# Miniprotein binders against q9bqp7, part 77

Target 1, 240 residues: q9bqp7
Amino acid sequence: VPQNWFPIFNPERSDKPNASDPSVPLKIPLQRNVIPSVTRVLQQTMTKQQVFLLERWKQRMILELGEDGFKEYTSNVFLQGKRFHEALESILSPQETLKERDENLLKSGYIESVQHILKDVSGVRALESAVQHETLNYIGLLDCVAEYQGKLCVIDWKTSEKPKPFIQSTFDNPLQVVAYMGAMNHDTNYSFQVQCGLIVVAYKDGSPAHPHFMDAELCSQYWTKWLLRLEEYTEKKKNQ
Short names: E, the ipSAE of ESMFold2; O, the ipSAE of OpenDDE; V2, 0.75 times the mean of E and O plus 0.25 times the DockQ between their complexes.

## First folded at step 8 (miniprotein)

Design Jc4 (at its last look DockQ between E and O 0.89; V2 from the best seeds 0.00; counts 0 for: pae E 1.7 > 1.5)
Fold by OpenDDE base, look of step 8:
Structure Jc4 (fold): chain B 240 residues (1-240), chain A 98 residues (1-98)
Amino acid sequence: as target 1 above (240 residues)
Amino acid sequence: NEEEVRELILEAYKYLDEGDYEKAAELLIRAVKLARELGNPRLLASALFLLVEAFYKMGRYEEAAEVARELVEVAKKLGDKRLEELARWLLEEIEEER
């Protein structure tokens, strides 16, 4: 049980979309502060087993690709992910804010992969927007807040070369999503609340993306795990 | 040569993935020897790293601990702090199972 329990949901916020949904998605810039990001917390609190498996994989990849080849591979993965997020932001942005759609960004297997998910996405409220949890003292940059199949979700877009048909195969991604939810729900920059999460795993080959929907109950379960990770991070930092 | 060592280690990965820890260990022992002869600490570290896994999976904890200790020292020499920390942890885990 977390020592510093904090609710994921804010009882003071209504779940009802205010009819005055701003026509423009929120895009709050991330302020570079001493405050740890969600990603940093998760990376620094990986289990020893996770670290082992990651190192094992890395060592194998370096043997197969060479050191330079591995660097190139990792750079390409990062670039592909970035381009995918940029493309999604462009797609989900209102037409008036559509700067010159780089048509080249839209021509990807990842974009093809998510087309069936995008059909169910509406009511975009935030894109690439910073969230801060003042009490728990962490920050994050969420990809998207939108309605998926009529439910308001924090949506996290992921790229993968391997099928991830199960939410368990997404590692710490559920923790990331709930961390963003909890922060957003208590961030004064947001007037609304989210109760659901969605992880979308897009594939390079254009195969249908896997949506991993997280209902309020599942979000609450992962929230507890997130709080434990945050506590572990805090303790590690006090001892440094 | 270095390529031979790389091939041995990569082959050992396959055997480990298949659960043939004994064959993996044989290959890795050879790889360790060759890497030492070549004076290539990176290949040595890679071979030692997998050899710890092989011995651990076989229940050969004494040998696993010895290899893990060597891996710590090799990682220190390489300046690979992440690998050093991991090797220290592996050593601790192995010692707890003794």
Scores: ipSAE 0.691, ipTM 0.923, lowest interface PAE 0.7, mean pLDDT 91
Fold by ESMFold2, look of step 8:
Structure Jc4 (fold): chain B 240 residues (1-240), chain A 98 residues (1-98)
Amino acid sequence: as target 1 above (240 residues)
Amino acid sequence: NEEEVRELILEAYKYLDEGDYEKAAELLIRAVKLARELGNPRLLASALFLLVEAFYKMGRYEEAAEVARELVEVAKKLGDKRLEELARWLLEEIEEER
């Protein structure tokens, strides 16, 4: 149980989508500062078991590819993820036309993979937008806020080479989503709140992406885990 | 040669995945010996890392502890602080089983 519990939802905000029609999704700029990002908190509070499994995977990859091959592999994965997010931002932005889009940016297995998900996405409220929780003192950059099948969600896009078992699987994706949600719900740059989350895993080969929907109850459960990770991070930094 | 060491370690990964810790340890003991003879500390660290797991899973805790202590020293030589911290954590886990 966290010592300094704080609610994920803001009781002074509506839990329903606004009826107003903002024509352009929010894109709050991220500012570098001394308060920690969500990703830094999660990275600095990995369990020893998570670190062991990651090292085991890394060692195997280096053995198979060589050090240079591993660096090239990770660089390519990062670039593909970056391009995937750029393409999604372009597709979901209402002011862009298909004629002016970079055709190579839109030609990827990952974009093919998410097509069935995108048909269910509407009402885009934010894209690649910063969130800050001033009370809990953390910051993040969320991928997307939009309706998925009629539910307003914080949506996190993830890439994977193919649908295969991950022994060193996703460590903290749900915690990342709820941390963004909590920050957004208490950020004065936003006038609405979000109660649901969605994690979409897209595949390089174009296989249909897997959506992982998180309702308000599940988000609340993960929020408690996020608060514990944030407490651990804060205590660790206090003692350094 | 170094390629033989790499092949032994990769084969050991397969047996570890299958839960055959005795076969994995057999391969890794050979890999450790060869890596020492070649003077390749990165390959040595890789083999030691897996050998700790194999001995630990077999309940051979004194042997796991000896291998983990060597891994700490090799990680220090390599300047690999993350691996050094992990090796020290493995020692703690082994001590809890005794």
Scores: ipSAE 0.497, ipTM 0.842, lowest interface PAE 1.7, mean pLDDT 85
ESMFold2 (binder alone), look of step 8: mean pLDDT 87; pTM 0.867

Design Jc5 (at its last look DockQ between E and O 0.85; V2 from the best seeds 0.70)
Fold by OpenDDE base, look of step 8:
Structure Jc5 (fold): chain B 240 residues (1-240), chain A 98 residues (1-98)
Amino acid sequence: as target 1 above (240 residues)
Amino acid sequence: NEEEVIELILEAYKYEEEGDYEKAAELLIRAVKLARELGNPKLLASALFLLVEAFYKMGRYEEAAEVARELVEVAKKLGDKRLEELARWLLEEIEEER
């Protein structure tokens, strides 16, 4: 049980989207502060087993590709991910911002992969927007807040070369999503609450993306795990 | 040569994926020897790293511990703190299984 329990949901916020759908998605800039990001917390609190598996993979990849080849590979993966997020932001942005759509960004297997998911996405509230949890003292940049199949979700877009048909195969991604949800639900810059999460795993070959929907109950379960990771991070920092 | 060591280690990875840790260990022992002869500490570290796993999976905990100790020292010499910390953790885990 977390020592510093805090609710994921804010009882003071109504679940009803205020009828004034902001015509424009929120895009709050991330302020570079001494406050740890969600990603940093998760990376520094990986289990030794996770670290071992990653090191094993890295060692193999370096042997196969060489050191420079591995650096290039990792750079390309990062770039592909970035381009995918940029393309999604462009797609999900209101039509007025469409004039600057780089058509080349839309010509990717990843974009093809998510087309069936995008059909079910509506009511975009935020895109690439910063969230801060003031009490728990962490920050993050969420990809998207939108309705998926009529449910308001924090949506996290992921790229993968390997199929991830199960949410368990997404590692710490569920923790990231709930961390963003909890922060957003208590961030004064947001007037609404999110109760659901969605992880979308897009594939390079254009094969149908896997949506991993997280209901309020599942979000609450992962929230507890997130709080434990945050506590572990905090303790590690005190000992440094 | 370095290529031979790399090939041995990569082949060992395949055998480990197949669950043939004995063959993997044989290849890795050879790779360790060759890496030492070449004076290539990076390849030595890579071979030792995988060899720890092979011995551990076979229940050869004494040998796994020996290899893990060497890996700590090699990682330390390389200045690879992450690998050093991981190797120390592996050693602790192996010692708990004894």
Scores: ipSAE 0.710, ipTM 0.932, lowest interface PAE 0.6, mean pLDDT 92
Fold by ESMFold2, look of step 8:
Structure Jc5 (fold): chain B 240 residues (1-240), chain A 98 residues (1-98)
Amino acid sequence: as target 1 above (240 residues)
Amino acid sequence: NEEEVIELILEAYKYEEEGDYEKAAELLIRAVKLARELGNPKLLASALFLLVEAFYKMGRYEEAAEVARELVEVAKKLGDKRLEELARWLLEEIEEER
């Protein structure tokens, strides 16, 4: 168990009666600061087994593509992910007009892949919004907070070239979701609480995306694991 | 030539994905031998890296340890600190089995 366990929820917060227009999703800008991000914590606390698997994959790719080919491949993967998130933000934003959309952004296999999921998404509360856990001192940029099949979720959109039908196949993604959830729940910019998570894995060929729903119990299990990773990160920085 | 070494290593990756570590090791032993003859330490390191896993998965821990020790030395010569750290970790994992 973590040395300094901390609850994922802050029950003292609720929607405020005179908050700003509730029909406009929150988009809190990410501020430059020195506290660690969720992704940095996860990257710097990978197990040696995870590091081994990544190195094995990298070595194989470099043998297949050459060093320059591998750099180009990884750059294209990042660009596709970036374009995917931009498209989803545009689709889910009530402020977007058809005239202002990039049609090529909307025409991709990844967007086709998530169409059946988007039909079940409503009540968008936040898009591409910064979160900060004010007590545990970490930050993140969450993709979306919305209702999925009637449950308010932190939703994380992922692209993948391989099918991931089980949540265990998504490795650290559940930790990312609960870290964002905990941060949002303890961030003064947000007047509501979220108890569920959703990881949506989209596919380049347009095959139906896999949703991975995380109820409150599953989130609690991953929250404990996230706290251990945050402790490990903090201890590493003290002992440099 | 270097292309032959690369193809042996890539073919070994395919056999490892199928769980045929015996065939992977045969290819990698040849790749290691050719990489030494060519004097190419990057290809040698690549072949040794995968060969450690093949011997470990087959339960041939003494052979895995010997390959891992060579990988540490080759990684040092290359100045590849990340590979050196990983090779030392692999050697520790193997020693736990011996």
Scores: ipSAE 0.599, ipTM 0.896, lowest interface PAE 1.3, mean pLDDT 86
ESMFold2 (binder alone), look of step 8: mean pLDDT 86; pTM 0.842

Design Lc1 (at its last look DockQ between E and O 0.93; V2 from the best seeds 0.00; counts 0 for: pae E 5.3 > 1.5)
Fold by OpenDDE base, look of step 8:
Formats: C-alpha cells, sequence, structure tokens
Structure Lc1 (fold): chain B 240 residues (1-240), chain A 82 residues (1-82)
C-alpha cells in the first residue's frame, strides 16, 4: 500500500466532459523543471525482472544484428516512433491547424495499422500536451486525450515490430497512462477529467493495431502500482 | 519471498499460441500469481510471472506442464527464487 495515497480521479471535476468540444485540442508545452517526468520515474524504478527482460532482449538483438547494427536499429526505432507520433498529431489535429501535411509521414505501416482505431477516435481534447501533478510532483507529456468508442481516454500510441495482444506485453505503458490520467485530472490547466486509458500498439507491417482499453477499475489498480513506483523513486533520490 | 516463474511455449500457430497464453494467464490468476510480462514472437511466447509462494509456483508449473503436454506442445517452465 502506498504511504502517500492520492486519488487518480478528482471528485471536484465532473465525469461528464462538458459538451463543448473545444474547437482546438490543448497543447500545453512541457516545462523542463527539476520535476521528474513519468518516464524518468519508471526508468529509475524498474524491477529486477524488467531489467533482466530488457537485457535479454538487448543481448539477443546484438547477437542478431551486431553492436553497430543494434545501435542503428535503436536509432531507427526512435525515429520511426517520432514520425509516427508526428503523423498522428497531424491526423488528429483540426484541419485549420494542419500545417502542410507531409504526405510522406502518412505513408507508413504504423499509420495503416491504426486506421481501424482512428475510426473510433473522436472529440480530441489534447494532443502532445504536458501534464503536471502538483501534489505528487511529477510531469509528463501525453500523446492524446480523445473519445474512444464514446469514452474519454488518455490514449498512448506505441510502435512495435512484435505482436502485443496482451496488455501485459506493454511493459510499464499502463503505468504511464494512469500517471498521465492522474496528473491531468489534478492539473489546473485542464477543466475536464478522464476515467479511462487506451494503449494502442501499432505495427510496422500495417497489421491491425491492438487496442488495450483500460476502464476506471483497471486504471485504479495500475494507479496504485504507479504510486508505489513514485515513492520508490522519491526514496532513491533522497538517498542520493 | 516472491517466486518468479518463467514459461516458454511454442505453438503450431500464432492463433493457437494466443489461446494457450490466455489459459496460462488464467492459471496464474487461479494460483494467486501476477503476470509481469508476456512476449510473443512468431509461434513462441515467453511469460514471466510472480507467485506468492514456492508451493503455488510449483503447483502452477505442474499445471502448465500438464496443460501443454495434453496439447502436445513444447513447454519450458523455470521456477526461480528471488
Amino acid sequence: as target 1 above (240 residues)
Amino acid sequence: SKIVVYVEIEAPSPEELEEIVKRILRLAWEHGGEVIYVEIEGNRAFIVLELPTEELAEKFAEEVRRLLEELGLRVEVEVERE
């Protein structure tokens, strides 16, 4: 049980998104402060098992690709991920704010992969927007807040070359999503609340993406785990 | 101490693999286990689980072996103590 319990949901905010679809999605810039990011917290609090898994993966990849090949692969994965997010931001942005759509960004297997998910996405509230939890003292940059199949979600887009049909295949992504939810729900820059999360795993080959929907109950479960990771991070920093 | 269980599975098809993984995840839940990670690569899966006791881990491992033997599938189950 976390020592410093804080709710994921804000009772002062209405569960019903105010019917006024903001004409423009929020894009709050991330301020680089001494405040740890969600990603940093998760990276610094990985379990022994997680470290083992990553090392095993790395070793396997180095055996297959060589050290230089692995570095190139890692760089390419990062670039592909970035391009994918840029493409999604362009797709999900209102037409009036659409910078010149680089048509080349839209021609990817990952974009093809998520087409069936995008059909169910509407009511975009935020894109690439910073969230801050003032009380718990962490920040993050969320990918998207939108309605998925009529439910307002924090949506996190992921790229993978391997199938991830189970949420358990997504590593700490559920923790990231709920961390963003909790922060957004208590960030004064946002007037609404989210109760659901969605992890979308897009595939390079254009095969249908796997959506991992997280209802309020599942989000609450992962929120407890997130709080424990945050406490662990805080303790580690005090001892440094 | 938490017991970590590693399960490696090979199935004839990705579809069969997914169904087998679902069954294993259910078994883990029934034995009070938590699924830490699932990796799928082709027709192979690698599952990492945590169980609360050695006894439960061994029971789980036996059930997994039995399930996969009945299906005629190859399985490797390793139980490690932290």
Scores: ipSAE 0.520, ipTM 0.826, lowest interface PAE 0.9, mean pLDDT 90
Fold by ESMFold2, look of step 8:
Structure Lc1 (fold): chain B 240 residues (1-240), chain A 82 residues (1-82)
Amino acid sequence: as target 1 above (240 residues)
Amino acid sequence: SKIVVYVEIEAPSPEELEEIVKRILRLAWEHGGEVIYVEIEGNRAFIVLELPTEELAEKFAEEVRRLLEELGLRVEVEVERE
C-alpha cells in the first residue's frame, strides 16, 4: 500500500461533462519543467519480471531479424505509431473534413482496425493534451478524452503486431491511463473529470481492434499500483 | 519473497487459446495469484503470474497441468523463486 495514498478522483469536480465546456477539444501544450513524465516514471521503475519480458522479446526479434533488422523494425514501428496518432487526431478533430486530410493517412490497416471503435466514440473533449498532477508532481500527454459507449473515458490508442485480447497483454498501459486520468482530474486546466479509461489496440492488418474498457473500480485498482510506482521512483531519485 | 510462475501453452486455434487463457487466469485468482503479463502470438500464449507462497504456486501449477492434460494440449509450467 502507498505511504501517501491520494484519490484518483477530485470530489470538487463533476463526474459528468460540464455543459459550459467549449465544443472544440482541449489541446493543452506540454510545458517544459523538471517534473517527471508518466512514461519516465514507468521506465525507471520496471520490475525484474518486466525487464525479463522486454529482454525476451528483444532477443527473439534480434534472432529473427538480425541486429540491424531489429533497429529498422523498431524505427518503422515507431513511425507507424506516430502516423496512426496523427490520423486519429485529424479524424477526431471537429474542424477538419475528409477532403482536407491526407488520403494516405486514411489508408492504414490500423485505421481500418479501429473503425468499429470510432463508431462508438463521441463528445471529444481533449486531443493530444498535456496533463499535470499538481499535488503528486508528474506530467503527461494524453491521447484523447471522449465518450465511449456513453462513458467519458481517457482513451489511449496503441498499435500492435501481436494480438492483445487481454488488458494484461498491454504491459504498463493501464498505469499510463490512470496516471493521465488522475492528473487531469487535479489539473486546473480542466474543468471536468473522468472516471473511466479505454485502451484501444489496433492491428496493422485491419483486424478488429481490441478495446479494454476500465470502469471506475478497475481504474482505482490500477491507480493504487501507479501510486506505488511513483513512490518507488521518488525513492530512487532521493538516492541519486 | 515473491513466487513467479511462467505458463506457456499452445492451443489448436486462437479462439480456443483465449478460452484456455481465461480459465488459467481464473485458477490463478483462486490460488491468490496476480497476473503480471499475458502474451498471445497466434495459437500460443505466455503467462507470467505471482503467487503468495511456494505451496500455492505448486498447487496452481499442478492444476494447470491437469487442465491442459484433460484437453490433450501441450503446456510448460515453471515455478521460480525471485
Scores: ipSAE 0.092, ipTM 0.633, lowest interface PAE 5.3, mean pLDDT 84
ESMFold2 (binder alone), look of step 8: mean pLDDT 86; pTM 0.847

Design Lc2 (at its last look DockQ between E and O 0.20; V2 from the best seeds 0.00; counts 0 for: pae E 10.7 > 1.5, placed apart)
Fold by OpenDDE base, look of step 8:
Structure Lc2 (fold): chain B 240 residues (1-240), chain A 82 residues (1-82)
Amino acid sequence: as target 1 above (240 residues)
Amino acid sequence: SKIVVYVEIEAPSPEELYEIVLRIERLAWEHGGEVVYVEIEGNRAFIVLELPTEELAEKFAEEVRRLLEELGLRVEVEVERE
């Protein structure tokens, strides 16, 4: 049980978006502060097992591609991920629909992969927007807040070359999503709250993406795990 | 401390692999554990589970071996001891 328990949901905020929600998605810039990011917390609190798995994967990839090949691969994966997120932001932004969409950004297997998910996405409220949890003292940049099949979600877009049909295959992504949810729900820059999460795993070959929907109950379970990781991070920093 | 169990399986098809992973997940729950991570490569899965005790981990491992042997599948199960 976390020593510093804090709720994921804000009882002072209504679950229903007020009709006065701006038609334009929020895009709050990330301020570079001494405050740790969600990603940093997760990276520095990885379990020995997680580190082992990543190292095993890395070693296998180096054996297959060589060291230089692996570096090129990692650079390419990073670039593809970035382009994918940029393309999604362009697709989901109502204002950018009027700007010359770089057609080259839209011609990817990953974009093809998520088409069936995008059909169920509506009511975009935030895109590439910073969240801050003032009490728990962490920040993050969330990909998207939108309705998925009529439920308001924090949506996190991921790229993969391997199938991830199980939520457990997404590593710490569920923790990232709930961390963003909890921060947003208590960030004064947002007038609404979210109760659901969605991880979308897009595939390079254009095969249908896997959506991993997280209901309020599952979010609460992962929230507890997130709090434990945050406490571990805080303790490690005090000892440094 | 939680006991980590590693399970590697190969199935004849991705569909069968999926069903087997679900069965293993259920078995883990019956023994008070959970699936922590799943990696899929073709018809192979690498599964990481956590069980509350060594005794439960060993029982779980035996049940998984038995299940997969009955299905005629290749399985490797390793229990990480502290």
Scores: ipSAE 0.427, ipTM 0.780, lowest interface PAE 1.2, mean pLDDT 89
Fold by ESMFold2, look of step 8:
Structure Lc2 (fold): chain B 240 residues (1-240), chain A 82 residues (1-82)
Amino acid sequence: as target 1 above (240 residues)
Amino acid sequence: SKIVVYVEIEAPSPEELYEIVLRIERLAWEHGGEVVYVEIEGNRAFIVLELPTEELAEKFAEEVRRLLEELGLRVEVEVERE
């Protein structure tokens, strides 16, 4: 149980965006500051077991590919993820057309993989947008806020190339989503809140992506875990 | 303390295996847990998960067994008690 519990949802806000004409999605710029990011907090608070398992996986990959092969593999995975996110932002932006987009960004198995998911996505409210929890003092950059099958969600896009875990993708995805959600719900740059999350896993070969929906109850459960990780991070920084 | 669960699966194909692994990850999230390690070799997978309580770990394990039984597939699930 966290010592300083704080609610994930804001009772002062509607969970429904105001009914209005189509609007341009928010894109709040992420600015440098002294407060930690969600990803920094999660990296610095991994358990000893998580660190050990990731190191074991890394060593097996190095044995299989060699050190240079592993470096190339991990660099390629990160590049593919970056290009995937850039392509999705372009596709979901109402201000861009295919004529104005880089054709190579749209050509990937990952984009093919998510097509069935994108048909169920509408009402895009934010893309690649900064969030800040002003009371708990952390920041993040969320991927997307949109409706999925009629439910307004914080959506996180994930790529999967090989069946083995990637350092960035396996351990803390639900915590990342709820941390962004809690920050958005208490960030003065946003006038509405979101109570659901969605993690979408896209595949390099174009196989249908899998959505992982998180309702409000599940989000609340993971929020408690996030608060514990944030407390752990804060205590570690006192003892630098 | 978290409860460790081990899952070993054989599927008819690597493509079907990948779908099953993702369904298991969703089940883990629904029980407050998470996948911490996956090793896949062809059509076989070995998965390590962490669940928050013994009760949730046992419920998760039974739901995984039921899922694979419905698919007609063999699975081994072990809830670690130390």
Scores: ipSAE 0.000, ipTM 0.275, lowest interface PAE 10.7, mean pLDDT 79
ESMFold2 (binder alone), look of step 8: mean pLDDT 84; pTM 0.822

Design Lc3 (at its last look DockQ between E and O 0.91; V2 from the best seeds 0.00; counts 0 for: pae E 5.7 > 1.5)
Fold by OpenDDE base, look of step 8:
Structure Lc3 (fold): chain B 240 residues (1-240), chain A 82 residues (1-82)
Amino acid sequence: as target 1 above (240 residues)
Amino acid sequence: SKIVVYVTIEAPSPEELEEIVKRIERLAWEHGGEVVYVEIEGNEAFILLELPTEELAEKFAEEVRRLLEELGLRVEVTVERE
């Protein structure tokens, strides 16, 4: 049980999205502060098992690709991910804010992969927007807040070359999503609340993406796990 | 401390693999455990589970082995002992 329990949901905020679809998605810039990011917290609090798994994967990839090949692969994965997020931001942005869509960004297997998910996405409230949890003292940059199948979600877009049909295949992504939810729900820059999360795993080959929907109950379960990771991080930092 | 169990399986198809993983997930829940991580590569899955006790981990491991043997699948189950 977390020592410093804090709710994921804010009782002072209405669960009903105010009917006024904001004409423009929020894009709050990430301020570089001494405040740890969600990603940093998760990376610094990986379990021994998680570290082992990643190292095993790394060693396997090095055996297959060589060290230089692995570096190139890692760089390409990062670049592909970035381009995918840029393409999604462009797709989900209102037409008035559409910078000239680089048509080349839209011609990816990952974009093809998510097309069926995008059909169910509406009411975009935020894109690439910073969140801060003032009390728990962490920050993050969320990919998207939108309605998925009529439910307001924090949506996290991921790229994979391997199938991830299970939410457990997404590693710490559920923790990231709920961390963003909890921060957003208590960030004064946001007037609304989210109760659901969505992880979308897009595939390079254009095969249908896997949506991992997280209802309020599942979000609450992962929120507890997130709080424990945050406490562990905080303790590690006090001892440094 | 939670006991870590590793399960590696090979299935004839990805669809069968997913079904087997779901069965293993259910079995873990029945033993008070959970699936922590799943990696799928082709027709192979690597599953990391956590069980609350060594006894439950061993029982789970035995049941998983039995289940997968009955299905004629290749399985490797490892209980990580501290």
Scores: ipSAE 0.588, ipTM 0.850, lowest interface PAE 0.8, mean pLDDT 90
Fold by ESMFold2, look of step 8:
Structure Lc3 (fold): chain B 240 residues (1-240), chain A 82 residues (1-82)
Amino acid sequence: as target 1 above (240 residues)
Amino acid sequence: SKIVVYVTIEAPSPEELEEIVKRIERLAWEHGGEVVYVEIEGNEAFILLELPTEELAEKFAEEVRRLLEELGLRVEVTVERE
């Protein structure tokens, strides 16, 4: 149990956006800050098991590809992920700048992979938007806030070359989602809150993406785990 | 501290693989444990689990082996000793 428990939801906020909200999604810029990001907290608090799993994967890849081949592979994966997020932001943006969109950005197996998910996404409220939890002192940059099958979600888009049909296959992604959710729900830049999460894993070959929906109860379970990771991070920083 | 268990299985199809992983998760829950990580490669799954005691981990491992033997499928189960 975390020593400094804090609720993920804010009772003073509606779980539905105001009908008078602007039709253009929020995009709060990320500010330089001395407080840690969600990804930094998670990277600095990896468990022994997580380090083992990552090292095992890395060693298998190096054995298969060689060290130089592995570097090339990881560079290509990073570029593909960046292109995927840029494409999704463009697709989900209502702006007239669609005429100026890079057409090569929209041509990928990953975009094909998520088409069936995008049909269920509506009411986009935020894209590539900064969040800050002012009480717990962390920041993040969330991918998307939108309705999925009628439920307002923090949505995290991931690319993968291997199937991820189980939420337990997504490493720390659930912690990332709930950390963004908690931050957004207590960030004065946002007038509404969200109670659900969605992790969408897209595939390079265009195979149907796997959605991992997180209802409020599941989010609360992962929130407790996130608080423990943040607590561990804070203790490490006191000893540096 | 928790007892770590590794399970590697292979199934004839992705649909069968998914069902077997769900059954293993239910078995883990019945022994007070939790699935921590699942990796899918082709028709093979690697599962990392945590169980509360060595006794429960060994019972879980035995039941997983019996489940896969009943299905005629290959399995590797390793209980990490503490």
Scores: ipSAE 0.018, ipTM 0.545, lowest interface PAE 5.7, mean pLDDT 83
ESMFold2 (binder alone), look of step 8: mean pLDDT 85; pTM 0.823

